# Ledger of designs, part 20: VH-VL binders against Jerky protein homolog-like (JRKL)

Target 1, 218 residues: Jerky protein homolog-like (JRKL), of Homo sapiens (Human) (q9y4a0r168to385)
Amino acid sequence: LQPEQIYNADETGLFWKCLPSRISVIKGKCTVPGHKSIEERVTIMCCANATGLHKLKLCVVGKAKKPRSFKSTDTLNLPVSYFSQKGAWMDLSIFRQWFDKIFVPQVREYLRSKGLQEKAVLLLDNSPTHPNENVLRSDDGQIFAKYLPPNVASLIQPSDQGVIATMKRNYRAGLLQNNLEEGNDLKSFWKKLTLLDALYEIAMAWNLVKPVTISRAW
Key: E = the ipSAE of ESMFold2; O = the ipSAE of OpenDDE; V2 = 0.75 times the mean of E and O plus 0.25 times the DockQ between their complexes.

## First folded at step 7 (VH-VL; framework fv_patritumab)

Design u04 (from t08 with heavy chain E101Q; at its last look DockQ between E and O 0.11; V2 from the best seeds 0.00; counts 0 for: pae O 7.1 > 2, placed apart)
Fold by ESMFold2, look of step 7:
Structure u04 (fold): chain C 218 residues (1-218), chain A 120 residues (1-120), chain B 113 residues (1-113)
Amino acid sequence: as target 1 above (218 residues)
Amino acid sequence: QVQLQQWGAGLLKPSETLSLTCAVYGGSFSDYYWSWIRQPPGKGLEWIGEIYHSGETYYNPSLKSRVTISVETSKNQFSLKLSSVTAADTAVYYCARGDYQYFGSAFDYWGRGTLVTVSS
Amino acid sequence: DIEMTQSPDSLAVSLGERATINCRSSQSVLYSSDNKNYLAWYQQNPGQPPKLLIYWASTRESGVPDRFSGSGSGTDFTLTISSLQAEDVAVYYCQQYYDLPYTFGQGTKVEIK
């Protein structure tokens, strides 16, 4: 398999209403000066191939099934793949749906566009949110998942200092820039920020992660 | 069992600010939107606005310039302020619980109501 | 604003007989992507807050007797009380929650004939 055919996915939590690091987080809540509590968290899953040339749409798991901000938008045209779960955690069912309905088809399309054999592996760490690897394969068996031992995973999936940290910094910078451009005070900005706005910003942040940042993490 | 207890001043003069508070007992505060709804005597119901524990708010456009809804999450309370009241604001005011999982809310739990009278 | 219109304004029905209340919205409250009608029905006795009976047009709230049923889709909805009981004498409201602001019908008073 070529580097173009080797994929990795990893998960992170995002408190999408939090601005720069001076905003405190207390008891799993994000506290903003002048506000009582802002505790909306989503789970983000990043997926890209080893070259970084194929970055899949982010997978986002939120609490609401139909967030109020989505009503005016066709959910099929979201900048991310959105799922809901009571605690906004990735779970076995969501991961299986994402793999079968999003990962496999998108990887086939990409590899076909590059003239490569439609064969790929998704390298994962062991996590209770990931299904057994025996059920994570395409119908033809050519696209499948493989779980890594902890010592191998640390060599391939660097911590938040790498790809995930870069994406989160891009997200925070983008939110701060939007606040400055609009001239709003911080309180007004938080009141106006919707989940949909955050999804567009995190999608932009992911897009800004350079391929070399991703390939160097491997 | 969820219970909503509401309180506030029931007699106002024109131009004053209506202020009501609702406390939530026996259920999650963070999993719902919280609404204020009013009913003029002998008339129908009017939705005023809603708030989530995060501070996210939505208001009826007919009242938006005069309405502020706020939360005190540590006390499981939310409040209504309606400025510049007139006799047309005389109504029974209810607090109510709405679902946050979908685009909009039906209201499954209601406070007992507070009659607010604005003198002429 | 989505206008909600109920008919009739009042209704007298013999004890044990069927009561039917209609509600029309000025625009559809059916969201095609989830195939749900964002419509609710409430019962209100004098001096009391409204009580939720039906949501999603036809789903009965927990603890509501099965003689209450909701039907309809899009713009036309019906609340049916299959066998009127003395305790069902009240004013009934429909409510849309499809779009802001949420709006209610003008109410239908149900009485025993």
Scores: ipSAE 0.132, ipTM 0.666, lowest interface PAE 5.6, mean pLDDT 83
Fold by OpenDDE, look of step 7:
Structure u04 (fold): chain C 218 residues (1-218), chain A 120 residues (1-120), chain B 113 residues (1-113)
Amino acid sequence: as target 1 above (218 residues)
Amino acid sequence: QVQLQQWGAGLLKPSETLSLTCAVYGGSFSDYYWSWIRQPPGKGLEWIGEIYHSGETYYNPSLKSRVTISVETSKNQFSLKLSSVTAADTAVYYCARGDYQYFGSAFDYWGRGTLVTVSS
Amino acid sequence: DIEMTQSPDSLAVSLGERATINCRSSQSVLYSSDNKNYLAWYQQNPGQPPKLLIYWASTRESGVPDRFSGSGSGTDFTLTISSLQAEDVAVYYCQQYYDLPYTFGQGTKVEIK
């Protein structure tokens, strides 16, 4: 397999109502000084090939199946692949759905466009949220997942110190910039930030991650 | 269907403390901000403050020194305290729902209102 | 605070005719990040709480008749009733939710001429 045919996916939590420089970060959570924190969290899964030139749309897991902010928006038209789970966590079902309905088709299309064989491997860490390798395989068997041992996974997976960290920084910087441009009360900004808004911002943050940042993570 | 029911004393003397409670039925309490808004007879509307299920509050600066909004998530209720009332605090008080996910604190559901009269 | 000013204070319109209410904010309520105007319109009947009609300046709340429309951006907004009906007699309020504290216009009373 060529680097174009090798993919990696990794999950991270995000408290999406965070403004970096004006909030307190306690145990990974965002809090407003003098107030109890509003905990709005999603799980984000990043996936890209080893070259970094193919980045899949982010997979985002939220709590609500149909958030009100999505009233006029089809989930299919979102800049991310949105799923719902009661705890806003990745689970086996969501991952399998994502693999079958999103990963496989998008990878096939990409490889086809590059004139490459439609064969690929998705390298994953051994997480309880990942299904058995045997069920993560395309119908033709050409696209499949492989689990890496912990020692190897730590070397090649995007992490909060690399790709994911860059994305999160981009997201926070974007929100901060928006707040500065508006020049309104920080609390007001905090309140009026919607999940939909956050998803667009997160998508942009992901797009800003350079291919070299991804490739170097391998 | 979402319903807001509110109750409390409707007659107060000057310097007393106004106390109202609003109960939420038929919806997710944790997905919205909950506000108090008042309207003096024959006059416009004034936002008092709001609270999230976490207890985080926002107040109108004009009333901040006298206002306390609290929440009891186990009951899906939130309350308003307004201290040192005067005749100027005579109004119909409404509880209302603000949607932070979509409306951004436009108010889509309201209680029926409680008339509070402050008189000597 | 963002001040909201409505005009006129009262309006008498014949049945079937157009009613126009204006609302001006002292500051822009357009959010550059989402390009939305954080402006709402309410209808209030005597003895009842306000009813949400329009949010984001131009989006009708569910169940609101098509004859109601909101327009404008930045600091100037308009609520239009294309064909006034008898049940539309009420007081109308604009509200900004762009910044804290949330503020309302003084209200416009709409009556039948």
Scores: ipSAE 0.017, ipTM 0.548, lowest interface PAE 7.1, mean pLDDT 88
ESMFold2 (binder alone), look of step 7: mean pLDDT 92; pTM 0.952

Design u05 (from p21 with heavy chain H53R E101T D106A, light chain T100L; at its last look DockQ between E and O 0.02; V2 from the best seeds 0.00; counts 0 for: pae E 14.4 > 2, placed apart)
Fold by ESMFold2, look of step 7:
Structure u05 (fold): chain C 218 residues (1-218), chain A 120 residues (1-120), chain B 113 residues (1-113)
Amino acid sequence: as target 1 above (218 residues)
Amino acid sequence: QVQLQQWGAGLLKPSETLSLTCAVYGGSFSDYYWSWIRQPPGKGLEWIGEISRSGETYYNPSLKSRVTISVETSKNQFSLKLSSVTAADTAVYYCARGDYTYFGSAFDYWGRGTLVTVSS
Amino acid sequence: DIEMTQSPDSLAVSLGERATINCRSSQSVLYSSDNKNYLAWYQQNPGQPPKLLIYWASTRESGVPDRFSGSGSGTDFTLTISSLQAEDVAVYYCQQYYDLPYTFGQGTKVEIK
């Protein structure tokens, strides 16, 4: 298989209302001095091939089935693939749906556009949120998932420390820029920030991750 | 287990502002929408509005011009203000927890209620 | 606004018999993408707040006895108490949460006779 045909996905939590310059993240919560911990969190899953030339649309798992900020928005035009789960965690059902309905079709389309055989592997860590690999196959068996042994996974997880960290820095920088452009009142900014705003910002942050950042993480 | 405790003035005169507060104990405050719902004596239930931890609000259009719901996240509290009250605003007022769902909320935890009477 | 209409307004049922309460919405509360009805049922005893019994039209909240069941789809819904107990004397409300504002039925009082 060519590097364009080798994919990896990994997950991270995002406290989408945090300004990192005044806070620390402890026990998976975002803490602001003088304020209670911020617990508004989503799960983000990044997926890209080894070259970094194919970055899939982010998968975002939030609590709300249809967040209030989405009421007037065409869901087909969201900048991410949005799923809901009571705790805003990735789970087996969501991962399987993403694989079948999003990953496989997008990978086939990309590989066709490059004149490559429509055969690919998705390399995953051994997370309890990932389904049995036997069910993570395309109908023709050409696109499938493979779980990495824990020792190997820590060596080749491209988004675990470098890619995810870069995306989160881009997100935070974009939020700070929005504060400067829209006004001076940070409390008003946080009150006005919706989940929809955050989804557009994180999608932009993902787009800013360069292919070389991804390929070097391998 | 989640508990909602509410308080505020029980007797008002016409044109005054109703003010109630609800404190939330147990569970995550940020994972839900928080609602106010009222029930006139011997009548049914009317949803007033809701608020998230971040201050995102939605109000019943019938009350929108008079209602303000706010949060005090450091205390896990949210409050209701209803201006320019009349006798028609006499009701038991409840705070309630709503799931953060795609279209809206069913209410799984409720405060005990506060009777607010508007004289005249 | 989606209007919710319950029937009957009042119902007297002998102990151990079946009680049936109907709720009709002015618009469908079925969301086609997840195939769920955004409808809930509540029980309210005198002097107490409402208690959630059923959500998504037919899913029982934890701790609610098996004798309570919900059915229906779209615009027509039913709450059934299969064998009425003395503790079930209350007012019952349906509620849609498909669209804002959330709205409730006018209530159905259930009594033992």
Scores: ipSAE 0.000, ipTM 0.451, lowest interface PAE 14.4, mean pLDDT 79
Fold by OpenDDE, look of step 7:
Structure u05 (fold): chain C 218 residues (1-218), chain A 120 residues (1-120), chain B 113 residues (1-113)
Amino acid sequence: as target 1 above (218 residues)
Amino acid sequence: QVQLQQWGAGLLKPSETLSLTCAVYGGSFSDYYWSWIRQPPGKGLEWIGEISRSGETYYNPSLKSRVTISVETSKNQFSLKLSSVTAADTAVYYCARGDYTYFGSAFDYWGRGTLVTVSS
Amino acid sequence: DIEMTQSPDSLAVSLGERATINCRSSQSVLYSSDNKNYLAWYQQNPGQPPKLLIYWASTRESGVPDRFSGSGSGTDFTLTISSLQAEDVAVYYCQQYYDLPYTFGQGTKVEIK
């Protein structure tokens, strides 16, 4: 297989909103002394090939099946592949759906466009949220997942961290820029921020990750 | 006012496992990353790793094989385990908060530190 | 890893005089996406944890006196104490949070001449 045909996916959590029960902006920071923040978290899965030139749309798992901010938006038109799970965690079902309906088709299309055989491997670390290898295989058997041994996974982990860290930095930068442009106070900004907004921002953040950043991770 | 309180055993023998816990008061985990940083006596600072409320961890590659950071969200606590300690692991260990939105991993709040001495 | 190097290792300055500490990163810590330098400065007193002074290379943390200022971009940064006070005697560290692992300079000890 060529680098174009080798993919890796990794998951990360994102607290996309700073929204405590009582928002207090002190010293330009979001703080809530003695209070808990509302749990606004999603799980994000990043997937790209070894060249970094093919980045799949982010897979995002949220709690709500139909968030309020999605009222006028078709999930198919989102800048991410959105799934819902009670705990906003990746699970076996979601991963399988993603693999079959999103990963396989997109990879086939990409490889076809590059004049390569429609054969590919998705390298994954061992996680309880990942299905058995046997069920992560295209109908023709040419695209499949392979789990890395723990010892090998540990070797690539630092690189994966770099990619995710870059994405998160971009997300932070984007949010701060938006706040600056809107000219809103911090309380208003955080209150106004919706999941839809966050998804667009994180998608942009992912798009801004350079291929070289990804390729270096291999 | 955010306060980090940390505790754990301060004296270890070689090959033992270092175990420290940091409790967060006056704040929440939800919008921050929580790090462990150590400082050998008379030396500089070394970042060990960080963890989010969701349990996502990032470790310094120099220590990754021996380090485990965990979080107990129900108690607003996170912990550090460092296995197979040697004299080189003698240091003051700090827990610290990194603002995920505004500071990235600049650390604005710190625990008081815990001296851990590894001695035969 | 991004290596952080401070200079000098120690600095003796008279009260009321300017203290200048330099920090160099082995790689640029300027992020093109937000045009920010992911560089922080800390002050550490004996027996105490580090205290955040400057973030984003030049922004003072709340409560930090105006005599402290950060400057620089890319790979070269400077912490300046315009008029050294007695309470400023401490060890100062720069830190990059541009990339993992986060790394610190070796520290600069500032003392009164």
Scores: ipSAE 0.371, ipTM 0.793, lowest interface PAE 2.1, mean pLDDT 89
ESMFold2 (binder alone), look of step 7: mean pLDDT 91; pTM 0.946

Design u07 (from p21 with heavy chain G55D E101Q, light chain T100L; at its last look DockQ between E and O 0.09; V2 from the best seeds 0.00; counts 0 for: pae O 7.5 > 2, placed apart)
Fold by ESMFold2, look of step 7:
Structure u07 (fold): chain C 218 residues (1-218), chain A 120 residues (1-120), chain B 113 residues (1-113)
Amino acid sequence: as target 1 above (218 residues)
Amino acid sequence: QVQLQQWGAGLLKPSETLSLTCAVYGGSFSDYYWSWIRQPPGKGLEWIGEISHSDETYYNPSLKSRVTISVETSKNQFSLKLSSVTAADTAVYYCARGDYQYFGSDFDYWGRGTLVTVSS
Amino acid sequence: DIEMTQSPDSLAVSLGERATINCRSSQSVLYSSDNKNYLAWYQQNPGQPPKLLIYWASTRESGVPDRFSGSGSGTDFTLTISSLQAEDVAVYYCQQYYDLPYTFGQGTKVEIK
């Protein structure tokens, strides 16, 4: 398999309503005085091939089936693939749906567009939220998943090494830039930030992750 | 089961600030919106506003210039401040739990209410 | 604001008979995206907070007797008490939660005739 046919996905929690202050950055968390209600969390799953030339649309798992901020938005045009789960956790059912309905078809279309054989592997860590690899196969068996051993995952798992960190930095920087452009104090901007705003920002943050950042993480 | 307990001063003079607090027991605080709703004596119900555990707030436009709803997530509490009160603000004030799953809230659990009287 | 208008303002019904309360919204409270009417009904006894009876226009809240039923769609809604009991003497409110601000009807007082 060529590097364009090798994919990785991993998950992270995002406290999407957290804008660290200067004090928060020093302490490495968002629980400083003056910042309230920072426990709004979603699960983000990012997926890309080893070259970084194919970044799939982010998969986001939130709590609400119909979040209030989605009221005026066509959910088919969201910048991410949105799923709901009571605790905003990835689970086996959501992961299988994403693999079958999103990953496999989009990988096939990408590889076809590049004139490559429609054969690919998805490399994953061994998480309890991931299904057994036997059920993660396309109908023809040519697109499938493999799990990394736990003691190797942090050394060669591209998303854990730096890609997620870069995306989160891009997200935070983009929120800060938006606040400067609006002329609000940070508290006012933070207070009016909606889930929909956060989804557009994290999607932009993912788009800003350069292919070379992804390929070098391998 | 879920209980909402509310407290605050019940007698105010004109121009003072109404301040009430609601504490939530027996359920998740972060999975819901939390509302304040008032009822003048012998009259109907008026929604004041709502807040989430992450400080996402919405106010009734009729009151928004005078109202502040705040949350203290570490204590599972949320509060109402209504400034510049007049006799027209005399009412029973309720805290209530609102649904988070859809575009808006019905209210399935209510506090017992606090009568706030603004002297003339 | 979506205005909620109830009728009648007061209703006297013989024990064991049917009571019918109407609620009309100034705008539709039906979202076609989920096909739900964002309409609730509450019962309020004197000195007590409102109690949720019906949500989504027709779904009974748990613990609510089956003599209470809701119907209607869009702008016109009905709460029906099929056989009035003595404990059903109360004020009833409809509420829309389709759009902010959430609004309530003016109330309907139900009494024994």
Scores: ipSAE 0.349, ipTM 0.705, lowest interface PAE 2.8, mean pLDDT 84
Fold by OpenDDE, look of step 7:
Structure u07 (fold): chain C 218 residues (1-218), chain A 120 residues (1-120), chain B 113 residues (1-113)
Amino acid sequence: as target 1 above (218 residues)
Amino acid sequence: QVQLQQWGAGLLKPSETLSLTCAVYGGSFSDYYWSWIRQPPGKGLEWIGEISHSDETYYNPSLKSRVTISVETSKNQFSLKLSSVTAADTAVYYCARGDYQYFGSDFDYWGRGTLVTVSS
Amino acid sequence: DIEMTQSPDSLAVSLGERATINCRSSQSVLYSSDNKNYLAWYQQNPGQPPKLLIYWASTRESGVPDRFSGSGSGTDFTLTISSLQAEDVAVYYCQQYYDLPYTFGQGTKVEIK
């Protein structure tokens, strides 16, 4: 397999209403002085190939099946692949759905466009949220997942602390910029921020992550 | 279909405390912010405040000192208390569901309203 | 607070004719993150709560007839009833939900001429 055909996915939590640069962080949570803390979290899964040139749309798991901010937006038209789970955590079912419906088709399309064989491997760490290798395989068997040993997984995952941190920094910067442009006070900004807003922002943040940042993580 | 049912005393004397409750049926209580809005007879609408299932509250500054909104998640209910009422607080009070999560709320579902009259 | 001002206060229109209601906000209600206007329109009949007609300035709520449309951006908005029907006689309100506190226009009474 060529680097274009090797992918990695990793999950991270995001308190999407948090701007750590402007708010106090208490015990890993974001708080606004004099106000109650807003604790809204989603799980984000990043996935890209070893070259960093193919970044899949972010997979985002939220609590609500149909957030009100999505009222006029079909989930299929979101800049991310959105799923819902009661705890806003990745689970086996969501991962399998993502693999079958999102990962496999997008990877096939990408490889085809590059004139490469439609064969690929998704390297994963051994997480309880990841299904058995045997169920993570395309119909033709050409696209499949492999689990890495813990000692190796920590070294070669592109969605490591560097990549994820870069994305999150971009997200924070984007939100701050939006706040400045709107000219609203910080409290109003936080109140106004919807999940839909956050999804658009985090998608942009992901897009801003340079391929070299990803490739160097391998 | 989502329905909001509200109840409370409709006649008060000055200086008393207004108390209303709104119950939500047929929908997810935890996914929305819930508001109280009032309308004096023959006049426009005034937003009073809102609350989330996690007890996050926001109030209109004009009423903040007198208003308390609370939630009882186990019952899918939220309540309004307005202290030290005067004749100026005479209005039809509505509970309503915020249309969007986390601020930016248009209101898509409303209670039928409760007329509260403050009279000596 | 964002002040909402409607014009006119009252409007008489013949059946089948166009009714136009304007709403102005004291500051922009356009959100840069999603490029949406946080503006809603309501219809209220006597003895009833307001009914949501339009949100995001131009998106029609489910079940609302096509003759109702919203337009505008930033600070100036318009509700249009393309062909006034008898059941459209009501008071109409605009509302911003861009910032706290949420605020409403003073209302526009629409009557049949």
Scores: ipSAE 0.015, ipTM 0.539, lowest interface PAE 7.5, mean pLDDT 88
ESMFold2 (binder alone), look of step 7: mean pLDDT 93; pTM 0.953

